# Ledger of designs, part 28: VHH binders against Uncharacterized isomerase mll1393

Target 1, 302 residues: Uncharacterized isomerase mll1393, of Mesorhizobium japonicum (q98kn6)
Amino acid sequence: MQTRNYLLYDVFTTERLAGNPLAVVLDCKGLDTIAMQAIAREFNLSETVFVLPPDNPKHKNRIRIFTPDYEMPFAGHPTVGSAIALAELAGESGAGIFVLEENIGPVRCAVSRHDGAAFAEFDLAKLPEPLQLEADPQAIGAALGLAPHEIGFENHRVAFWSAGVPYVTIPVANLEAAGRIRLDNQAWSELAPRKSEWAFASPYVYCRETVNHESAFHVRMIVPGTPSYEDPATGSAAAAFAGAIMHFDAPTDGISQLWIEQGLEMGRPSRIRLELTVQGGKLASARIGGHAVKVADGKLFI
Short names: E, the ipSAE of ESMFold2; O, the ipSAE of OpenDDE; V2, 0.75 times the mean of E and O plus 0.25 times the DockQ between their complexes.

## First folded at step 18 (VHH; framework vhh_8h63_2)

Design y2 (from u6 with T28R; at its last look DockQ between E and O 0.79; V2 from the best seeds 0.00; counts 0 for: pae E 2.2 > 2)
Fold by OpenDDE, look of step 18:
Structure y2 (fold): chain B 302 residues (1-302), chain A 121 residues (1-121)
Amino acid sequence: as target 1 above (302 residues)
Amino acid sequence: ELQLVESGGGLVQAGGSLTVSCAASGFRFSRYAMGWSRQAPGKERELVAGISSGGSTYYADTVKGRFTISRDNAKNTLYLQMNSLKPEDTAMYYCARDDYGRYDYPKFDYWGQGTQVTVSG
């Protein structure tokens, strides 16, 4: 038995008990995959990160990300949360850039503090691309319990985007419509495109009306299943959503930062910052970032 | 209403073959991943095989090379051909439906009543 420290963070928020929860287990040298998986199951959070020494000494750390059921090659809030956690552990108070080694490869992270709150961001590994949507947009709306007139705003229409993980982006008229959505699993399964051989793409519902005036978009992401669940903040979806923004809003050249509010209806408010670099009318690069706050620390006796 | 009705179970000698079928109704069969699970007396239910809507297959190590899962979307029917049966394969076999495409691997949320497969030694 070895004693290891762990940290709990809430990611994509500055408020405790909001955003995405994350467990970060420190000093995980000597743990095998089986043990890590078991520990992740014990924490029973969407993701648990295990911190290891880096393979490359120029990098900060190696992190392995586990759901309760399997290991992930990458995830947004684990990356953001881990970056912040590690920076804080190192006593780094200023802006810093370092690399986290993940299963997908090295991930460049920038950590900074804004108004006393820790912020981390990383570059999208893949830019969003449009995918073909065969389903009827009105039927898509209906699967969420929305009437035809509630689907769309301005020139935004139902679309299908991927930045590695595909999402059906569904514009809705306003906050009221967004707040009323309820996913019909059966209806969705009959309409939704696939994101993989075994899985359907999830709906990413958004509207321009926001609760917070600082937010550019209000969004909801629902994962179908029994039961379905709503994600407080979805980095991969924000990445895909960058495509929709580019397509429908056609931002001018330069750097723009958009805050996406999420998780409000489900009771864990979150904010994701999407930074777009536009050159020649095209998305040249994008970043996803957010805050994280430590909620707890403790010891694991494994 | 969702229904999965298994058939084809029975008694077979060790080394023999058996094909079980599952008639699905109440949902768009072609859209879902499907699979077979089994439960032997005193044991936990275990995944035997899965097939995606696209036809990708998964097999438990215990049945790999012996069992073949297939589907006929036109007939809304799932099949499991079992060859080289062993007494250890004796179990109630359940037809199963995917959990609305949530996972990137076979995982089910609905099962039929099952069909009994008994392999005599």
Scores: ipSAE 0.661, ipTM 0.875, lowest interface PAE 0.7, mean pLDDT 95
Fold by ESMFold2, look of step 18:
Structure y2 (fold): chain B 302 residues (1-302), chain A 121 residues (1-121)
Amino acid sequence: as target 1 above (302 residues)
Amino acid sequence: ELQLVESGGGLVQAGGSLTVSCAASGFRFSRYAMGWSRQAPGKERELVAGISSGGSTYYADTVKGRFTISRDNAKNTLYLQMNSLKPEDTAMYYCARDDYGRYDYPKFDYWGQGTQVTVSG
């Protein structure tokens, strides 16, 4: 008897058919977890969001975030995309601050207009921390199909950082090197540290050279597998990368706002804004943000 | 070349015990999560148990408390100790491995040929 409306947004982009796509399913009270998981599998996007009434009436909504295979406690582009989608449904996309309830806890979101398009950002709950990496940088380069001289630039070196989800941060010489990456899954599986008991950490490749002059870094993130999957825009990796930026670039006290371009090689150009607040030479806080645009809407006959 | 070869299946009376094993080759065994699935005739395959590279374990509710998964990294071998066996446990048992550490939960993409376990009443 019931139908459920859904929205399709492209996140971390001002342009349709770019960024990281997100399905947002509305009015999900009464759907159980099995149904949500089945719907997420049907969409087969990186994540699908299910919008529910908030438990605390002062909060905007509760959301649940699913990959095709399991539920996530939190994820970056689903939070940005949901915040923008919900603000636009209410007809108020400027200067709004509200809380989305996520399984990880309440997430304070700021939605505004930036460069003429809807923009959302949220504070990192956890700042990046360094992790021990024992892999040889030359072997890491070989697993990416790169020569030793193509790994590193300036004082930047291969490192392992986490702001919740850990990533192997891999500086490469330039755009040409970044563009030639071909992940050797077997070699990577023999070298990579684990992000959890069940999974290896993914490579997060970056260089100073950029396609867009407004960008501070060009990045690529590849999920190992057969076949491997390249993510268009990875908020959790940008959060971890803030640690590498603080360590290697040592920005001066104050607020720094950096655009990170991603997804260009795989055909879904994306931009993530990273805001760093530095006090006494240390990272005091950070924010992840970006744009999102509506692409489609429709109905599920459930 | 990746290979998973199960053995140790057979006929056992209800209430009895049986250990099945899986010999792994063609990859660095200690770096991967491993698991067991089973399929009875006319039924869907189900995940029975998993063990991460670090030793964390997962068990399906239908076998929890009766089955124990373990691994011997020196021998590249995965084990499933099955106690208090029931006729409902009759199935082909498959050894499984993750897809290069892709998933942050027990899900496996490679299977062996299986070993038959039959529990008589």
Scores: ipSAE 0.492, ipTM 0.794, lowest interface PAE 2.2, mean pLDDT 91
ESMFold2 (binder alone), look of step 18: mean pLDDT 84; pTM 0.850

Design y3 (from w3 with D98E; at its last look DockQ between E and O 0.38; V2 from the best seeds 0.00; counts 0 for: pae O 7.0 > 2)
Fold by ESMFold2, look of step 18:
Structure y3 (fold): chain B 302 residues (1-302), chain A 121 residues (1-121)
Amino acid sequence: as target 1 above (302 residues)
Amino acid sequence: ELQLVESGGGLVQAGGSLTVSCAASGFKFSRYAMGWSRQAPGKERELVAGISSGGSTYYADTVKGRFTISRDNAKNTLYLQMNSLKPEDTAMYYCAREDYGRYDYPKFDYWGQGTQVTVSG
């Protein structure tokens, strides 16, 4: 009987039992893909990470990322959580930079301490780009249970952005509107573009008004379905959202760090840091980062 | 109200062919990925074929090369052409629709009452 250790982390949070949970399975050399998929199904979290030796000895580790049903090439909170978990497991107390090998390619991660808690960030491999969407505030309102005039604020309007995974970015008037959204699956199906061959793009709802004074935006991301699923913290959506921020807010040259609050309505408060480096009025680079905390560990008998 | 009504099932000799059809209503058919699943008595339901809204197809290994899925968006109709049928293909065949585009792979969670296909022989 062989055992494998695992760690459970909550990601994009300094508080246990908040953020986006992540299982990290250690020492996975010799574990085949079918077994990894079965283990991810067993955990039934958004994603489970499997830690492997790196192919390139200059890199920290290779990781594979699975949903309960399939393998992902890359995902935001698994990267942040893995970077922190691996640094803590190695007994590394200070700042560090290392590379995690993911199916999408090498991902450079910086681990540090921020506000007394472990923090990790990674560079976006792909900057956000706009995608074609014919906006219709009446259709958006119907799909979210809002009046058409509650869609938008300032110069922000509905758009479609991708930094790898596309999202429909939907500005809403304020926190009250954001709190009232109720996704109507059928109405959404009539307007949603596809993010891939098989899936509709998900709505990423945002407003300028925030609960936490340190936040730049309040957001919600809901995956359509029966039942729908609200994600507590969505790194790939924050990456796409950087495009909307650049387009509508047009931040000045330099480095801006923005905290995005998410998950408050669904009961797992989360915060994602988005760093934008702007040069000549254009986005030159961006980073996604956040905290993570260890919640549990254990052993799998496999 | 979502309705998926299968037809065209029946008794077929091994090696024969059969086409089953599905009339869809209550949703904008052209917007959705569709598929066919089957269930033999005492067995779990299994996905046999899928077709995206754009026409890309998926087939289970057990039917690949023998079955062809197609759709007619003007008629809101899904088809499954089944050739070289085997006794193992005996099952209730269900027309199926995706769960509002939730999954980034062929997966279909809404289905009709089914049409029986029985392969003797």
Scores: ipSAE 0.680, ipTM 0.870, lowest interface PAE 0.9, mean pLDDT 92
Fold by OpenDDE, look of step 18:
Structure y3 (fold): chain B 302 residues (1-302), chain A 121 residues (1-121)
Amino acid sequence: as target 1 above (302 residues)
Amino acid sequence: ELQLVESGGGLVQAGGSLTVSCAASGFKFSRYAMGWSRQAPGKERELVAGISSGGSTYYADTVKGRFTISRDNAKNTLYLQMNSLKPEDTAMYYCAREDYGRYDYPKFDYWGQGTQVTVSG
């Protein structure tokens, strides 16, 4: 039996018991994949990160990301949360840039503090691209319990975008409409495009009206299934959503930052910062960022 | 209410053939991707084969060319035809329904009780 320290963080929030929960297990040298998977199952959080020494000494650490069921090559809130956790462990109080080694490859992370709160961001590995949507947009809305007139605002229409993971982006009229959403899994399965042979694309519902004045968009992301569940904060969806923003809002050249509020209805408020670099009317690069706060620490006896 | 019930497992000699079946109920079977996984004692559960709602198939390298996954939507039944069986194929075989998760990885959200396949060398 060996003792290992672990940390619990809430990611994409400055408030404990909000955002996405994350477990970070430290000093994982000597653990094999089976053990890591078992530990991830034990924590039973969406993701558990296992921290290892880097292969390249110029990098900060190697991290492996596990869901309760399988290992992931990359995920947004694990990257953000781990970056902040590791920076805090190192006593780094200022702005810093370092590399986390992940299965997808090296990920460059920038960590900073704003008003005492830790913030981390990383560049999107893949920019969003449009996909073909065959389903009737009105039917898509109906599957969420919305009337035809509640679908869309301004020039925004139902669309299908992917920055690696595809999402059906669904603009809705206002907060009231967003708040009434209830996914009919059966209807959704009949209408929604497949993102793979193994799953249907998730709805990413958004509106311009926001609860927080600082937020540019209010969003909800629901994972279909029996039962379905709602995600407090979805980095991959925000990445895809950058495509919709570019298409419908056509931001001017330069760097723009917008905050996306999520998880309000489900009781774990979060905020994701999406930074867009636009050149010649095209998205040149994008960043996902957010805060994270330590919620707990402990020891594993395994 | 959701149920997956595997059947057809048994003892078979190396080189032999066996077909396992999975009866599905409690959901609209025709709209879900389905798959087979197996777990041998002391080993991790591994995906063996998958089939989309549209009939596209995937196979693990270890069974490719030997196993065939198919479905009958009218009967809400999933099949796995296993040919040229090897002792290494000995495992509990599980029927599974696709996971609507937010990731593109082969993943399932519901499993049956499994059916034991034993291949003697």
Scores: ipSAE 0.015, ipTM 0.296, lowest interface PAE 7.0, mean pLDDT 91
ESMFold2 (binder alone), look of step 18: mean pLDDT 83; pTM 0.833

Design y4 (from w3 with G35A; at its last look DockQ between E and O 0.59; V2 from the best seeds 0.49)
Fold by OpenDDE, look of step 18:
Structure y4 (fold): chain B 302 residues (1-302), chain A 121 residues (1-121)
Amino acid sequence: as target 1 above (302 residues)
Amino acid sequence: ELQLVESGGGLVQAGGSLTVSCAASGFKFSRYAMAWSRQAPGKERELVAGISSGGSTYYADTVKGRFTISRDNAKNTLYLQMNSLKPEDTAMYYCARDDYGRYDYPKFDYWGQGTQVTVSG
């Protein structure tokens, strides 16, 4: 039996008990996959990160990301949360850039502080691309409990985008409409495109109207299934959503930052910063970023 | 409204073959992954085989090479061809709809009533 320290963070938020919860287990050398999986199940959070020494000494750390059920090659809030956690552990108070090794490969992270709050961001490994949507947009809306007139705003229409993970992007009229959505899983399964041979793409509902004036978009992401569940903050969806923004809003050349508020209806408010670099009318690069705050620390006896 | 109805179970001698079927209704069958599970008396229910909507399959180690899961989307029917049956295969066989969509970790939201398969030694 060994004693290992762990940290709990709430990611994509500056407020405790909001955003995405994350467990970070430190000094995980010597743990095998079975043990890590078991520990992840013990924490029973969406993701648990296990921190290891890097394979490349020039990198910060190796991290392995586990859901309670399986290991992930990459995830947004675990990356952001881990970056911040590791920076704080190192006593790094200034802006810094380092690499986290993940199953997907090396991930470049930038950590900084804004108004005393830790912030981390990473570059999208893949830029968003449009996918073919065969389903009727009105039927898609209906599967969420929305009337036809509530689907769309301005020139935004239901679309299908992927930056590695595909999402059905669903513009809705306003906050009231967004707040009323309820996923009919059966209806969704009959209409939604697949993200894999085994699974359907998730709906990413968004509107221009926001609760916070600093936010550019208000969003909800529902994971289909029985039961379905709502995610407080979804980095991969924000990445895909960058495609929709480019397509429908056509931002001018330069760097633009927009905040996406999420998780408000489900009671864990979050904010994701999406940074777009536009050149020649095309998305040249994009970044996902957010804050994280330590909620707890402790010891694991295993 | 949603129904999964298994059939085809029965008594078979060791070494024999049997095909069980599952008739699905009340949902768009072709869009769902499906699976067979079985439960022997006094034992936990165990996954036997699964098949995606696209036809990809996975099997428990205990039945791999002997059992074949297949589907006919036009007939809304799931099949399990069981060859080289052993007494250890004796169980109630259940058809299930996989709502999670991962072969390595299926989650089932609907089950049939099951069909009994008995293999005599």
Scores: ipSAE 0.304, ipTM 0.705, lowest interface PAE 1.6, mean pLDDT 94
Fold by ESMFold2, look of step 18:
Structure y4 (fold): chain B 302 residues (1-302), chain A 121 residues (1-121)
Amino acid sequence: as target 1 above (302 residues)
Amino acid sequence: ELQLVESGGGLVQAGGSLTVSCAASGFKFSRYAMAWSRQAPGKERELVAGISSGGSTYYADTVKGRFTISRDNAKNTLYLQMNSLKPEDTAMYYCARDDYGRYDYPKFDYWGQGTQVTVSG
């Protein structure tokens, strides 16, 4: 009989019952892929992580990341949450820099205490790049239920960016406009670019006006479907958004650290830290980071 | 109004061939991934073949090399060419469409009323 301990963390938050939830299943040597997939389906969270011994003894652990339906090569909040969970299990000596082995490859993580809470960050493996957007920006706004004057602010315009997963980045006038968006699935399906051969790119709506004084941007990310799904905190979208920030805000050389607030409208307030290193007017590197907090632990009888 | 209407089913001898078709309306067909699923008596519905908007295909192991999915975007029509048919292929065959591009893998949530394929032997 196999019994496995698990942890439940809320990621991209300093507060429990906010952020993006993550299940972390410990000591998973001996679980096969079919079992891992079934456990991920049971939790039915955005992702579940399975912790394994590392292949390289210099690395901290191997982790495998599953949605309820398939295994992912890498995902943002599972990486942040796993790094923090593993560091906390190791006690005070667990903080610092270490490598998690993921299907995409080794991921260097840094875990520290930030504002009295555990914080983790990792380097982007792929920097954002612009993609060609064929759709009319006004039609994109209409698919979100917004008028033309509500699309854009300052020099920011609708664009299409990817740091692995592409997103349609959609500036809106203010918090009021962001709060009113409603995705018209059919309209979106007729104009949206694809993120892959199977899926449309999701809208990533942002504005300069924020609820929290420390945030640089307020964002919302909605996955089309019936029903559509609003993600509490989307690390891959923040990575793509770094491209829009570089293009439209053109930050000066040096290191810029920006907090992005998300999930407020859907009821799971989240914040993602984006770090940009700019050299010669170009993005040299970037990091995604955030806090996570333990919510629960338990045992699986499987 | 979304409509998926299958046709072309019937009785066929084992080892034979059959093509089923699906006429689609009420949405911009070329924008969606499409699929064929089947349900045999007393069994759960299973994905048989899928085709992305760009023409990439997916096949269940049980039909690889025997079945070919294709689409004609000008006619808003999806096809399944079934060769080397076996009695185990007997099922109701359903045309399916994705859920507004929700999933980044072959998954289909809308389907028609189906067309019966019976393979005798």
Scores: ipSAE 0.622, ipTM 0.853, lowest interface PAE 1.1, mean pLDDT 92
ESMFold2 (binder alone), look of step 18: mean pLDDT 85; pTM 0.858

Design y5 (from w3 with K107R; at its last look DockQ between E and O 0.84; V2 from the best seeds 0.67)
Fold by ESMFold2, look of step 18:
Structure y5 (fold): chain B 302 residues (1-302), chain A 121 residues (1-121)
Amino acid sequence: as target 1 above (302 residues)
Amino acid sequence: ELQLVESGGGLVQAGGSLTVSCAASGFKFSRYAMGWSRQAPGKERELVAGISSGGSTYYADTVKGRFTISRDNAKNTLYLQMNSLKPEDTAMYYCARDDYGRYDYPRFDYWGQGTQVTVSG
C-alpha cells in the first residue's frame, strides 16, 4: 500500500467553487507514468499535477501535468495553482519567486498577495505570433450560431494566434452575442485551422463589454466534441490573445495589466490577469497570473 | 448521416495476410483523423492504428511492423493491411473516426459495424 496526500485548489478565483479546479498530488517520487495517468483519470479534472523533487536543487520542485487522457508539457492554471499550493505548504517563508520544473522547461513563478488573496504569475516562455487563417470569418461566425454583424467590434477581426497552443480569436459584438454562441461541431470541423496533426484549434470568443467593471474583456473558450466542453479559464488562450490585443489595440509603451473574465456562462466564474510589457510598440514580455484558493485535501491509497 | 462500412474480413491462416477496408460517407472524409480498433472475444476494444488527415500514422505496439494503415481521400476509403497474422489478431475490426478534432493525439470515438478477422492456427 502506498499513500499520498493531495490538495484540491480552485484556480483563477478568490472564491471557492469557481475558477478552474486543480488536484495537486504531493510527494510523487517513485510513482510511474501509468499510475499518474490513472490517478488523473480518477480525479477527472481538466488537469492533475504531480509534485516531484527538482532535478536542480536551486529549483522549488518538478511538476508533471496530466489531463485524464495524456500528459501535457505545460499548462497555465496548473502552474498558478501549484505555485500557490506549494508556497502555502511552506508557510509564508515559501512565498516569493521560485522555479517550477515542467516538461517544457523551467518556469519562473512569483507568488505574492494581491487584493488580500494568494496570487501567482509566471512569464510566458513564448510570445504570441500570428498564424494564417484561411477560413472565411463569416463562416466562422455561422459555426457559432452568430450573424455576420455580430462578428467583430471596433477594429477587432477574427484571427489565429499562438503562444504555443493556437486559438482562433473571435471578436463578437457584445455580451448578448457571446451568451448566445452554440458551437456547430460539423461546421467547425469543415473550416477550422488545425492546432496539431490530430486536432482542430478551438474558438476563443471575446468582447469588450464585460460583466465585471474591472475586466478588460469577457471571453469564452469551447473545445469541439460530442458534447463540446467549455473551459472555465484558459491560460494558454489568454497568452495567444495577447497577440490580438497587441495587434488591434496597439497599447502604448510600458507595462499594462488586464483582467480577463471567463467561465461565467458555464457557471465557474474565473479571472486571469494578463500583464503586457511593451517596448518600441512591440510586446517585449508577458505574464499570466491569477489567484487560487484551497478547497479540500485528502489521502490517496495507491 | 455519418456511416462507416467495413469489409474484407474473413478466415486467414496464421502467417497470412489480409486487407480490410472502410467506406466512409456523411462527412468530409479528408478533414478527419481515422483509425482502426479491434475487439477480441472477452476483451475490451483497443486502438490498433490511426492516420491523421495529413497522413501521419500511429500503431499499437502489438501490431507495429506487421500492419499498415492508409487512406484514399479521393475514394473516401480507409485501409488496414495486416501481414504476418497471428491467432491473437482474431477480432472484430472497426473503422473509426475522431470526435471533431477534439483530441490532439490519436483517439477515435465513432465506429462502424465491424468486419470479423479470424486467424487459425
Scores: ipSAE 0.729, ipTM 0.887, lowest interface PAE 0.8, mean pLDDT 93
Fold by OpenDDE, look of step 18:
Structure y5 (fold): chain B 302 residues (1-302), chain A 121 residues (1-121)
Amino acid sequence: as target 1 above (302 residues)
Amino acid sequence: ELQLVESGGGLVQAGGSLTVSCAASGFKFSRYAMGWSRQAPGKERELVAGISSGGSTYYADTVKGRFTISRDNAKNTLYLQMNSLKPEDTAMYYCARDDYGRYDYPRFDYWGQGTQVTVSG
């Protein structure tokens, strides 16, 4: 038995008990995959990160990300949360850039403080690309419990985008419509496109009307299944959503930052910052970023 | 109403073959990944095989090479061909539907009543 420290963070938020919860287990040298998986199940959070020494000494750390059920090659809030956690542990108060080694490879992270709150961002490994959507947009809306007139705003239409993980991007008329959505799993399964051989793409519902005036979009992401669940903040979806923004809003050249509010309806408010670098009318690069706040620390006796 | 009705179970000698079937109704069968689980007395229910809507298959190590899962979407029917049966294969076999495609591997959320497969040594 070894004693290891762990941290709990809420990611994509500056407020405790909001955003995405994350467990970060420190000094995980000596733990095998089985043990890590078991510990992840013990925490029973969407993701648990296990921190290891880096393989490359020029990198900050190796992190392994586990759901209660399996190991993930990458996830947004674990990356953001871990970056912030590790920076704080190191006593880094200024802006810093370092690399986290993940299963997908090295991930460049930038950590800074804004108004006293820790902020981390990372570059999208893959830019969004459009996918073909065969389903009828009205049927998509119906699967969420929305009427046809509630689907779409301005020139935004239902679409299918992927930046590695595909999402059905579903514009809705306003906050009221967004707040009323309820996923009919059966209906969704009958019309939703696939994100993999075994899985359907998730709906990413968004509207331009926002609760917070600082936010550019209000969004909801629901993972189908029995039961379905709603995600407080979804980095991968924001990445895909960058495609929709580019397509429908056609931002001018330069760097633009958009805050995406999420998780409001489900009671864990979050904000994701999507930074777009546009050159020649095309998305040259994008970043996902957000805050994280430590909620707890403790010891694991394993 | 969702229904999964298994059939084809029975008694078979070790080394023998058996095919179990599952008639599905109440949902769009072709859209779902389907599979088989089994539960032996005193043991936990375990995944045996899965098949995606696209036809990709997954097998437990214990049955790999011996069992074949297939589906006929036109008939809303799932099959499990079991060859080289062993006494250890004795179990209640359950037809199962996936969890609306949440995972990149078979994960079930609905089961039928099961069909008993008994392999005598």
Scores: ipSAE 0.512, ipTM 0.798, lowest interface PAE 0.9, mean pLDDT 94
ESMFold2 (binder alone), look of step 18: mean pLDDT 83; pTM 0.836

